# Ledger of designs, part 35: VH-VL binders against Mediator of RNA polymerase II transcription subunit 18 (MED18)

Target 1, 219 residues: Mediator of RNA polymerase II transcription subunit 18 (MED18), of Arabidopsis thaliana (Mouse-ear cress) (q9sjz6)
Amino acid sequence: MSMECVVQGIIETQHVEALEILLQGLCGVQRERLRVHELCLRSGPNLGVVSSEVRLLCDLDQPEPTWTVKHVGGAMRGAGADQISVLVRNMIESKVSKNALRMFYALGYKLDHELLKVGFAFHFQRTAHISVSVSSVNKMPKVHAIDEAVPVTPGMQIVDVTAPATSENYSEVAAAVSSFCEFLAPLVHLSKPSISTGVVPTAAAAAASLMSDGGGTTL
Short names: E, the ipSAE of ESMFold2; O, the ipSAE of OpenDDE; V2, 0.75 times the mean of E and O plus 0.25 times the DockQ between their complexes.

## First folded at step 13 (VH-VL; framework fv_roconkibart)

Design t6 (from r3 with light chain V99T; at its last look DockQ between E and O 0.54; V2 from the best seeds 0.68)
Fold by OpenDDE, look of step 13:
Structure t6 (fold): chain C 219 residues (1-219), chain A 119 residues (1-119), chain B 112 residues (1-112)
Amino acid sequence: as target 1 above (219 residues)
Amino acid sequence: QVQLVQSGAEVKKPGASVKVSCKASGYTFKSYAMNWMRQAPGQGLEWMGWINTNTGYPKYADKFQGRVTFTLDTSISTAYMELSRLRSDDTAVYYCARDDFWSDYFDYWGQGTLVTVSS
Amino acid sequence: DVVMTQSPLSLPVTLGQPASISCRSSQSLVYSDGNTYLHWYLQKPGQSPQLLIYKVSNRDSGVPDRFSGSGSGTDFTLKISRVEAEDVGVYYCMQSTHTPYTFGQGTKLEIK
């Protein structure tokens, strides 16, 4: 089973440059530009209460924009989450055609919200393949109005630390991610996603709250 | 076929320790947590705690904290529960049960191990 | 600790008749992910417990469709549409939303 380890945090915009320098030093690679249009889909009433989330992501920095579908499953809990500082969840992604959205609508999914993430990413390749993204979260006033995107959390950026894992190596990957995050801790407030840890929930929750206030728009 | 096979019945004196084993087969041992429960004669089920079979991290119910120890031998897909300073009220059938880390229900159970504590 | 309260504790039933068991929790069993981790087990005489229903209403593999679970929040119900002889045993509800995991007292189903 395909999984990922995830840690999320927030950083003040004024410290982003410092973080970039740190990440460059840690990863030994150049940063990659990040400009991603993300559609978050939710199961409609006909699909029942599904704990999984479907996201369609388009990398806008590619000469030919390609869409990727990301299915985010539930997070480990109980024994799977206890004393582990990172979130481990089921995740699968695949490249899809431009018409993938129609397919998901036909399946009963609805657009919950869309966002534009703009920033940069680093990839760290050692024990685990760790990706770190630092991005501003932007919302569109109109559906698909990417050019009119406005920051949801001005002055703050979201830091996502992710690493692919499997049912066999998730603990090792989690440990690697955790260790990596220790280096970021002085600059970034990191936590498990969806877990209330003071300041981090505020920005992420605020962003989520601001994005969820828009009723599911049928595209 | 998924199986959890526990060690045989034990008779212990008060103050002694007992170690119960639970050998798993038919699935990837490290992909599921192992939980321990007990059931006193004629009583209900009581959760004792869990151990993450991948990380080795245990969690104990407060009632058993300091007296119970969960351990693993992953090479033979076996979980162990050791209960020390046994009392008469520790007389029970002890169960191991599998949990998939996600839903935290117990889909497979061991056959149980009767531990009798008597003077 | 979350207290799980089952009712009735004894359930004599005539073969072929329906049965219903209630389970109440002292606090909501809705987890932060929106799921409710309430499960039902059956312990047949002389056997280990076996999973019947997980997450309120999902039947485990091999569980007959005569078994159904329902409920939300703090109130849950296990129903058997037509009791069979093989259904004799003690039924337990269990919550795993909160640690420590806790069981109901058990409901002993017997045939009249």
Scores: ipSAE 0.829, ipTM 0.914, lowest interface PAE 0.5, mean pLDDT 92
Fold by ESMFold2, look of step 13:
Structure t6 (fold): chain C 219 residues (1-219), chain A 119 residues (1-119), chain B 112 residues (1-112)
Amino acid sequence: as target 1 above (219 residues)
Amino acid sequence: QVQLVQSGAEVKKPGASVKVSCKASGYTFKSYAMNWMRQAPGQGLEWMGWINTNTGYPKYADKFQGRVTFTLDTSISTAYMELSRLRSDDTAVYYCARDDFWSDYFDYWGQGTLVTVSS
Amino acid sequence: DVVMTQSPLSLPVTLGQPASISCRSSQSLVYSDGNTYLHWYLQKPGQSPQLLIYKVSNRDSGVPDRFSGSGSGTDFTLKISRVEAEDVGVYYCMQSTHTPYTFGQGTKLEIK
């Protein structure tokens, strides 16, 4: 079964440019634009069992929008999660047609919420394949009204770091993600998604230093 | 087929140590945690702790902290439990059992290892 | 520690008749993901324990349909619709919602 390691953090919008520069230097690849419409679906609960979460993602930054379903399963717990600094969860991802929403409704899912994420991402390979995104998160006041989207948290952006894992290598992947996230600590603190923290107090000073350095080098 | 095969019965004196082995076969060793339980004669089951076979990190029930050590030899798919400073009330059958990382139930158990502590 | 209390501790049953075992926990066994990590094991005479039911009501592969589990929160029940000779042994509930993992005292089922 496929799984992913996940951490998340929050950064003030005014420091996002500094973070982009830092990520450019660390990742060694060119950033990609990110504009994604996310539809989060949930099924009803069973007696003694909680429903699962399904995300339909429409990538709007393509000439023809493409659709992906992401089935997010349970998180690792007990011995598997002990002393692991990232969230490890079951995850299945697959390309789908634009009519997948109707299919999930027929299966008993309901729209829980939807978001528009706008920003940038980096996808790179080290010990693990790591994806980093920095985005504003926007809600639609009217169902599917993307043009009317408004920020959920004005002045803040979400930093997501994910990496795919297997049952045989997940501790190595988790360590790679944690090690990478240490380099972001001047600007953002990244932790398990269920543990949200505020902005890093030193971010303004770190951002100023990075912007004046002109290339992401020492001094 | 999944099997957990434990080492044979031990007789020890108070103050000694015992090391019980649990050899796994029929599955990916690093994909399941190994748990240790004991059962004193005529009594119920008691959880002693786990070891994550992927990370090697153990966790011990407080009652055994400082006296028990869990280790692994992943090259031979084997887990070990060592209990030190043995007392007569440590006389029990010791079990290994695997659990998955998600739902934490014990789907396969070893056959048990009787440890008798007497002087 | 979460205390698991089983009743009855001794359960004589006539062959072919139903049996019911209660298990109560000192704390809720509902985890933050909404799942309830309450499991049942059978230890037949002279054997190691074997899994019967996981997460309240799910039968392990190969467990006969006459075994069923139910309950929520802190109150759980294992039922055997028709007791057979091979059902003799000690039944344990166990919780793995909280560490340390804890077992009930056991219920000894025997044929009268």
Scores: ipSAE 0.634, ipTM 0.832, lowest interface PAE 1.4, mean pLDDT 87
ESMFold2 (binder alone), look of step 13: mean pLDDT 94; pTM 0.952

Design t7 (from r3 with heavy chain S103T; at its last look DockQ between E and O 0.69; V2 from the best seeds 0.72)
Fold by OpenDDE, look of step 13:
Structure t7 (fold): chain C 219 residues (1-219), chain A 119 residues (1-119), chain B 112 residues (1-112)
Amino acid sequence: as target 1 above (219 residues)
Amino acid sequence: QVQLVQSGAEVKKPGASVKVSCKASGYTFKSYAMNWMRQAPGQGLEWMGWINTNTGYPKYADKFQGRVTFTLDTSISTAYMELSRLRSDDTAVYYCARDDFWTDYFDYWGQGTLVTVSS
Amino acid sequence: DVVMTQSPLSLPVTLGQPASISCRSSQSLVYSDGNTYLHWYLQKPGQSPQLLIYKVSNRDSGVPDRFSGSGSGTDFTLKISRVEAEDVGVYYCMQSTHVPYTFGQGTKLEIK
């Protein structure tokens, strides 16, 4: 089973440069540009209440933009989550055609919201393959109006720490991610996603609340 | 086929300790949490706690905190429950059961181990 | 701790007749993910408990369709459309939304 370990945080824009320097030192690799158009889809009434989320992501920095579908499953809980500082969840991703959105609409999904993430990413390869993205979250005033995107959380950026995992190694990966996050802790307010801890929920929740005020737009 | 096989019945004196084993087979041991419950004679089920079979982290119900210890031997896919300072009211059938870290229902149970505490 | 209250505690039923068991929780069992982790178990005489229903209304594998679960929030029901002899035992509701996990008192189903 394909999984990922996830930690999410927020950082003040004024500290992003410091974080970049830190990440450069930790990862020993050059940063990658991040410009991702993300469509968050939600199950329509006909599909019932599904705990999973479907996201379509387009990397806009590629010569030929490619779409990736990301299916985010439920997070471990109970014994699976207790005393673990990272969120472990089912996740599957695959490259898809540009017409994938139509397919999902046909399946009964609706666009919940779309966003544009702009920033940079680092990849740390040791015990686990850890990806760290630092990005501003932007919303479009009109559907697919990427060029008109405006920041949702001015002055703040979202930090996503992710690592792929399997049912066999998720604890090791989680430990690696946790250890890595300790280095980021002085600059980034980190928490498990969807868990209300202090300031982190505010940015994510604020972003989510600002993004969800619009009824599902039929594309 | 998924099976949880527990150790045999135990008779203990008050103040003693008992260690019950639960051997798992037919599935990936580290992919499911192991929970422990007990049932006093003629009574209902009581949750004692869990252990993450991958991390080794246990969680104990408050009632048993300080008296119960969950351990693992992953090499033989076995979970252990040790209860110390036994009392007469600890007389019960003890069960191990698995859950899959997401759903937290118990789909497979051990056959139970009767622990009798008597003077 | 979440208190699970079952009713009735004793349920004598005639073969072929329907049965209904209620389970109430002292607080909502809706988890932050939107799921409700309320489950039903059957413990047949001399046996270990076995899973019947998970997450309110999902039948476990091999569970006959005469069993159904329903409910929301704090009120849940297990129904048996037509009781069979093999359905004799003690039924438990259990919540795993909140730690510690807690069980109802059990409902003993007997054939009249």
Scores: ipSAE 0.837, ipTM 0.925, lowest interface PAE 0.5, mean pLDDT 92
Fold by ESMFold2, look of step 13:
Structure t7 (fold): chain C 219 residues (1-219), chain A 119 residues (1-119), chain B 112 residues (1-112)
Amino acid sequence: as target 1 above (219 residues)
Amino acid sequence: QVQLVQSGAEVKKPGASVKVSCKASGYTFKSYAMNWMRQAPGQGLEWMGWINTNTGYPKYADKFQGRVTFTLDTSISTAYMELSRLRSDDTAVYYCARDDFWTDYFDYWGQGTLVTVSS
Amino acid sequence: DVVMTQSPLSLPVTLGQPASISCRSSQSLVYSDGNTYLHWYLQKPGQSPQLLIYKVSNRDSGVPDRFSGSGSGTDFTLKISRVEAEDVGVYYCMQSTHVPYTFGQGTKLEIK
């Protein structure tokens, strides 16, 4: 089974440069620019298919944008999550063509919300491949109008740490992620993403709520 | 072809300990938690706790805290439950059951192990 | 601890007739992710319990269509549209929304 370990945090923009320098030293790799258009799609049960979430990620930091599809499943709970400080969830990710969006619309998926993330990332090896991104989250006032994007939470940025895992090694991957995050603790607190009522601890959660009011387009 | 095979019935005296084994086959052992339940004669089911087969971390229901120990031997896909300081009201059939780390229902159960505690 | 209360505790039923079992919890079984972790098991005479329904209404693999589950929050129902001889046994509801996991006291279904 394909899974990922996830933690998130927020950092004030004034501290981002210090975090970048720390990450450069810790990771031993050069930072990569991050400019990603994320589209969250959902299928409805009225098509005879169980509702599911698909995210299309368009990497805009290249002359020809590249596309990735990400199927995000449920999070581990109970015994699996006990005494584990990261979120562990089912996840499958694949490279796709630019035609993927039209394909999902044809299959009956609808746009739930979209975001533009702008910042930087590091990709490096510990027990598993760890990815760290630091980005501003932006919403579009019109569908797909990325050139008009505005920040959801000015003055703050999101720190995401993710690593792929399997059902056989997830505790080792989780430990590697937790260990790495301890070195970031002076500048950012990283924890499981939260969906608690009335509390929105990350800019991504706030952005998703705000973007969902837009309604999306119908095929 | 998922199968959970438990050790045989035991007769014990009050104050003794019992160790029940649960050998798993037909699936990836470290991908599912192992739970332990018991059922006293003529009574319902009672959850005793779990052990995460990936981390080795156990959790015990408060009633059994301090008397029960869950362990693993992952090299032979086997979970163990040891209950100490046995009392007559510990007489029961003890079950192992696996659960999915995401949904926490028990899709496969062992055949049960009768433990009889008598003087 | 969450108390699970089943009704009735004894259910004599005529072969081919419908049956209904109620399960009520002392607190909501809706988890923070919006899911409800309420499950049903059948323990046939002389056997281990076996999964019947998971997460309120999902039948386990190989469970006949005559079994259905419904409910929300604290009030849940298992229905058998046409009882067959092989349905004899004790039915348990169980919640895994909260730790410790708890079972109802069981409903013994018998053919009249």
Scores: ipSAE 0.622, ipTM 0.834, lowest interface PAE 1.5, mean pLDDT 87
ESMFold2 (binder alone), look of step 13: mean pLDDT 94; pTM 0.951

## First folded at step 14 (VH-VL; framework fv_roconkibart)

Design ctrl (from t4 with heavy chain F101S W102S D104S; at its last look DockQ between E and O 0.57; V2 from the best seeds 0.00; counts 0 for: repeat SSSS H101, pae E 6.7 > 2)
Fold by ESMFold2, look of step 14:
Structure ctrl (fold): chain C 219 residues (1-219), chain A 119 residues (1-119), chain B 112 residues (1-112)
Amino acid sequence: as target 1 above (219 residues)
Amino acid sequence: QVQLVQSGAEVKKPGASVKVSCKASGYTFKSYAMNWMRQAPGQGLEWMGWINTNTGYPKYADKFQGRVTFTLDTSISTAYMELSRLRSDDTAVYYCARDDSSSSYFDYWGQGTLVTVSS
Amino acid sequence: DVVMTQSPLSLPVTLGQPASISCRSSQSLVYEDGNTYLHWYLQKPGQSPQLLIYKVSNRDSGVPDRFSGSGSGTDFTLKISRVEAEDVGVYYCMQSTHVPYTFGQGTKLEIK
């Protein structure tokens, strides 16, 4: 069974550059541009499954836009999930054609919402493959009008940390993600998406230190 | 070999409190949540809540919220359950049990602690 | 709270004969991850409960294969293909799909 470990946080836009410098200093030199149109589809009553969501992701930063479907299933729960400081959930990704949206509509899925995410990502190899993205989340006033997108939360950006996992290794992956998040703690608090605790009180001081250090931060 | 050893039987008066201990051995204490159940004489089992043994944060069944407190002493791998403002209907055997961590079933149980509330 | 209803509450059985215990929940026990968190415990006379079966049909380590679990949604069954003397005790189903976790009333299995 394919799973992922997820934590999320928020950071003030004025501190994003400091976070980028920190991530570059953690051996994440290959900064990836992020420009993704995300369509979140949910099953209707006819499909009977309410616990899963389908996300169609169109990567707009490719020479030709490419499409990915992400099936997001249920999260771990109970005392066992509580022992783990990250969200663990079922997740399957696969590449698809641009026809996928029409296909899901024909199957009875409905558009729940759509977003444009713009920012950057870093990919790390620790005990696990860890991806960090920092992005503004934007909504469209008109359906699919990505050129008219406006920020959902002006002045704030979303920090997502994810790592792929399996039913056999998710504990180890979760520990790796949790350990990795400590490197980012001066600037951003990362927790399960359902817990979100806001910006870090020390972020301004940490950002000032990183900016003065010329981006050569070593933790 | 996993073992949960609880403190001995207690006799209490209404309005008092009781603190039951559960000493764990044979496994990594902080890797598995600890649950508490009770069983009134001749009755079935009732879940009281769990405690995260790594963070110390508890989850209480709503019925016991405000009367029960779960605590830990991780240096001796021991969990505690304290029930306050005791009533005669709190007379029961109290059990600790280890959570399996993935599927929320109880794979190891303590021997039980009889708490009798009478005046 | 999810109500778990067991039947029968008392189950006299002849040695070597099969036994069957039903457990019904007031709500679906299928969680959003597709799993069903329904478990069975045996409390032998004078002992604490012990795990028999987890997630409907999975036997715990060391549990004889004469024990089997089945069911889905709201209706579940524990079966013992050939009852032995050491099977005497009270059987409980428990759900952990929903908080608070809740147990059935128990089924007392006796040799007649």
Scores: ipSAE 0.072, ipTM 0.665, lowest interface PAE 6.7, mean pLDDT 86
Fold by OpenDDE, look of step 14:
Structure ctrl (fold): chain C 219 residues (1-219), chain A 119 residues (1-119), chain B 112 residues (1-112)
Amino acid sequence: as target 1 above (219 residues)
Amino acid sequence: QVQLVQSGAEVKKPGASVKVSCKASGYTFKSYAMNWMRQAPGQGLEWMGWINTNTGYPKYADKFQGRVTFTLDTSISTAYMELSRLRSDDTAVYYCARDDSSSSYFDYWGQGTLVTVSS
Amino acid sequence: DVVMTQSPLSLPVTLGQPASISCRSSQSLVYEDGNTYLHWYLQKPGQSPQLLIYKVSNRDSGVPDRFSGSGSGTDFTLKISRVEAEDVGVYYCMQSTHVPYTFGQGTKLEIK
């Protein structure tokens, strides 16, 4: 079963350069540009039994932008899940055509919120394939108005640490992600998603809360 | 082989405290959470909570919140359950049990510790 | 809290005959990940509980194939195809989908 390990944090914009230097040192690679248009969709009729999200992501830095669909499933729970400091959840992704959104709408999905993430990413490839993204979260005043995007949390950026995993190796991957995050702790306020640490709410959570206030719309 | 060995039977007065130990062996202690249950004489099983054996962070059932304390001595792979302000209805066999990694079932149990509370 | 209701509470069975225990939950035990965290334990006389079935229908290691679990949502069943003398004890269903974890009342299986 396909899964991912996730840790999320926030960082002040003034410290992003320091983080970049750190990440470059840790990863041994150059940063990649990140400019992602993200649509978060929710199913209307089948809410309540299985909590899942469908996300459509478009990499805008490609000569020919391509869409990727991510199905974000349930997270591990219970005492076993608490043993690890990383969120482990089901996740499946696949490249899709530019008509994917239309298909999902036809299936009864609604747009929950839309975001534009702009920043950079590093990929760390050792024990696990760890991806670190540092990005500003932006909202569009109008649907799909990417050029008019404005920051949701000015002065702050979101740090996403992710790694693909399986039902067989998630423990090892989680451990690797956790160890990696220890290096980031001095600069980034990291937390396990969906868990209140009492310290700093994630910018992503804040952004999501702000964006979802308007309710889902059928486009 | 996996084993959980608990401390011996206890007899306590009302108002006193009891501390039960659970020593684990045969596996990596910090990799599995430890749960605590109790069973009154002739009654069913009651879940009390769990402790994260890696971080030491406990999760208590509301019924026992403020009266029970889970602790660890990781150097000897031992979990502890302390119940304070004991009452007669706390008389029970107390069990520790290992939590599996992801499905939250208890695959290995201690032998149980009888705690008798009587005036 | 999720209430787990077992039936029957007492189950006298003749050796070699089948047995069936029902367990109902007050709410669905399907978690957001799609899994159902319903488990069965056997507590033999004078012993600690031991795991029989986890996640509705999976037998634990060493559990004979005469034991089977089934069900969905709120209704679950443990079946023993041919009861043996070693099967005597109290059977408990347990849910770990919701915190706090809760057990059924127990079903006492005895040989007639």
Scores: ipSAE 0.445, ipTM 0.785, lowest interface PAE 1.0, mean pLDDT 91
ESMFold2 (binder alone), look of step 14: mean pLDDT 94; pTM 0.957

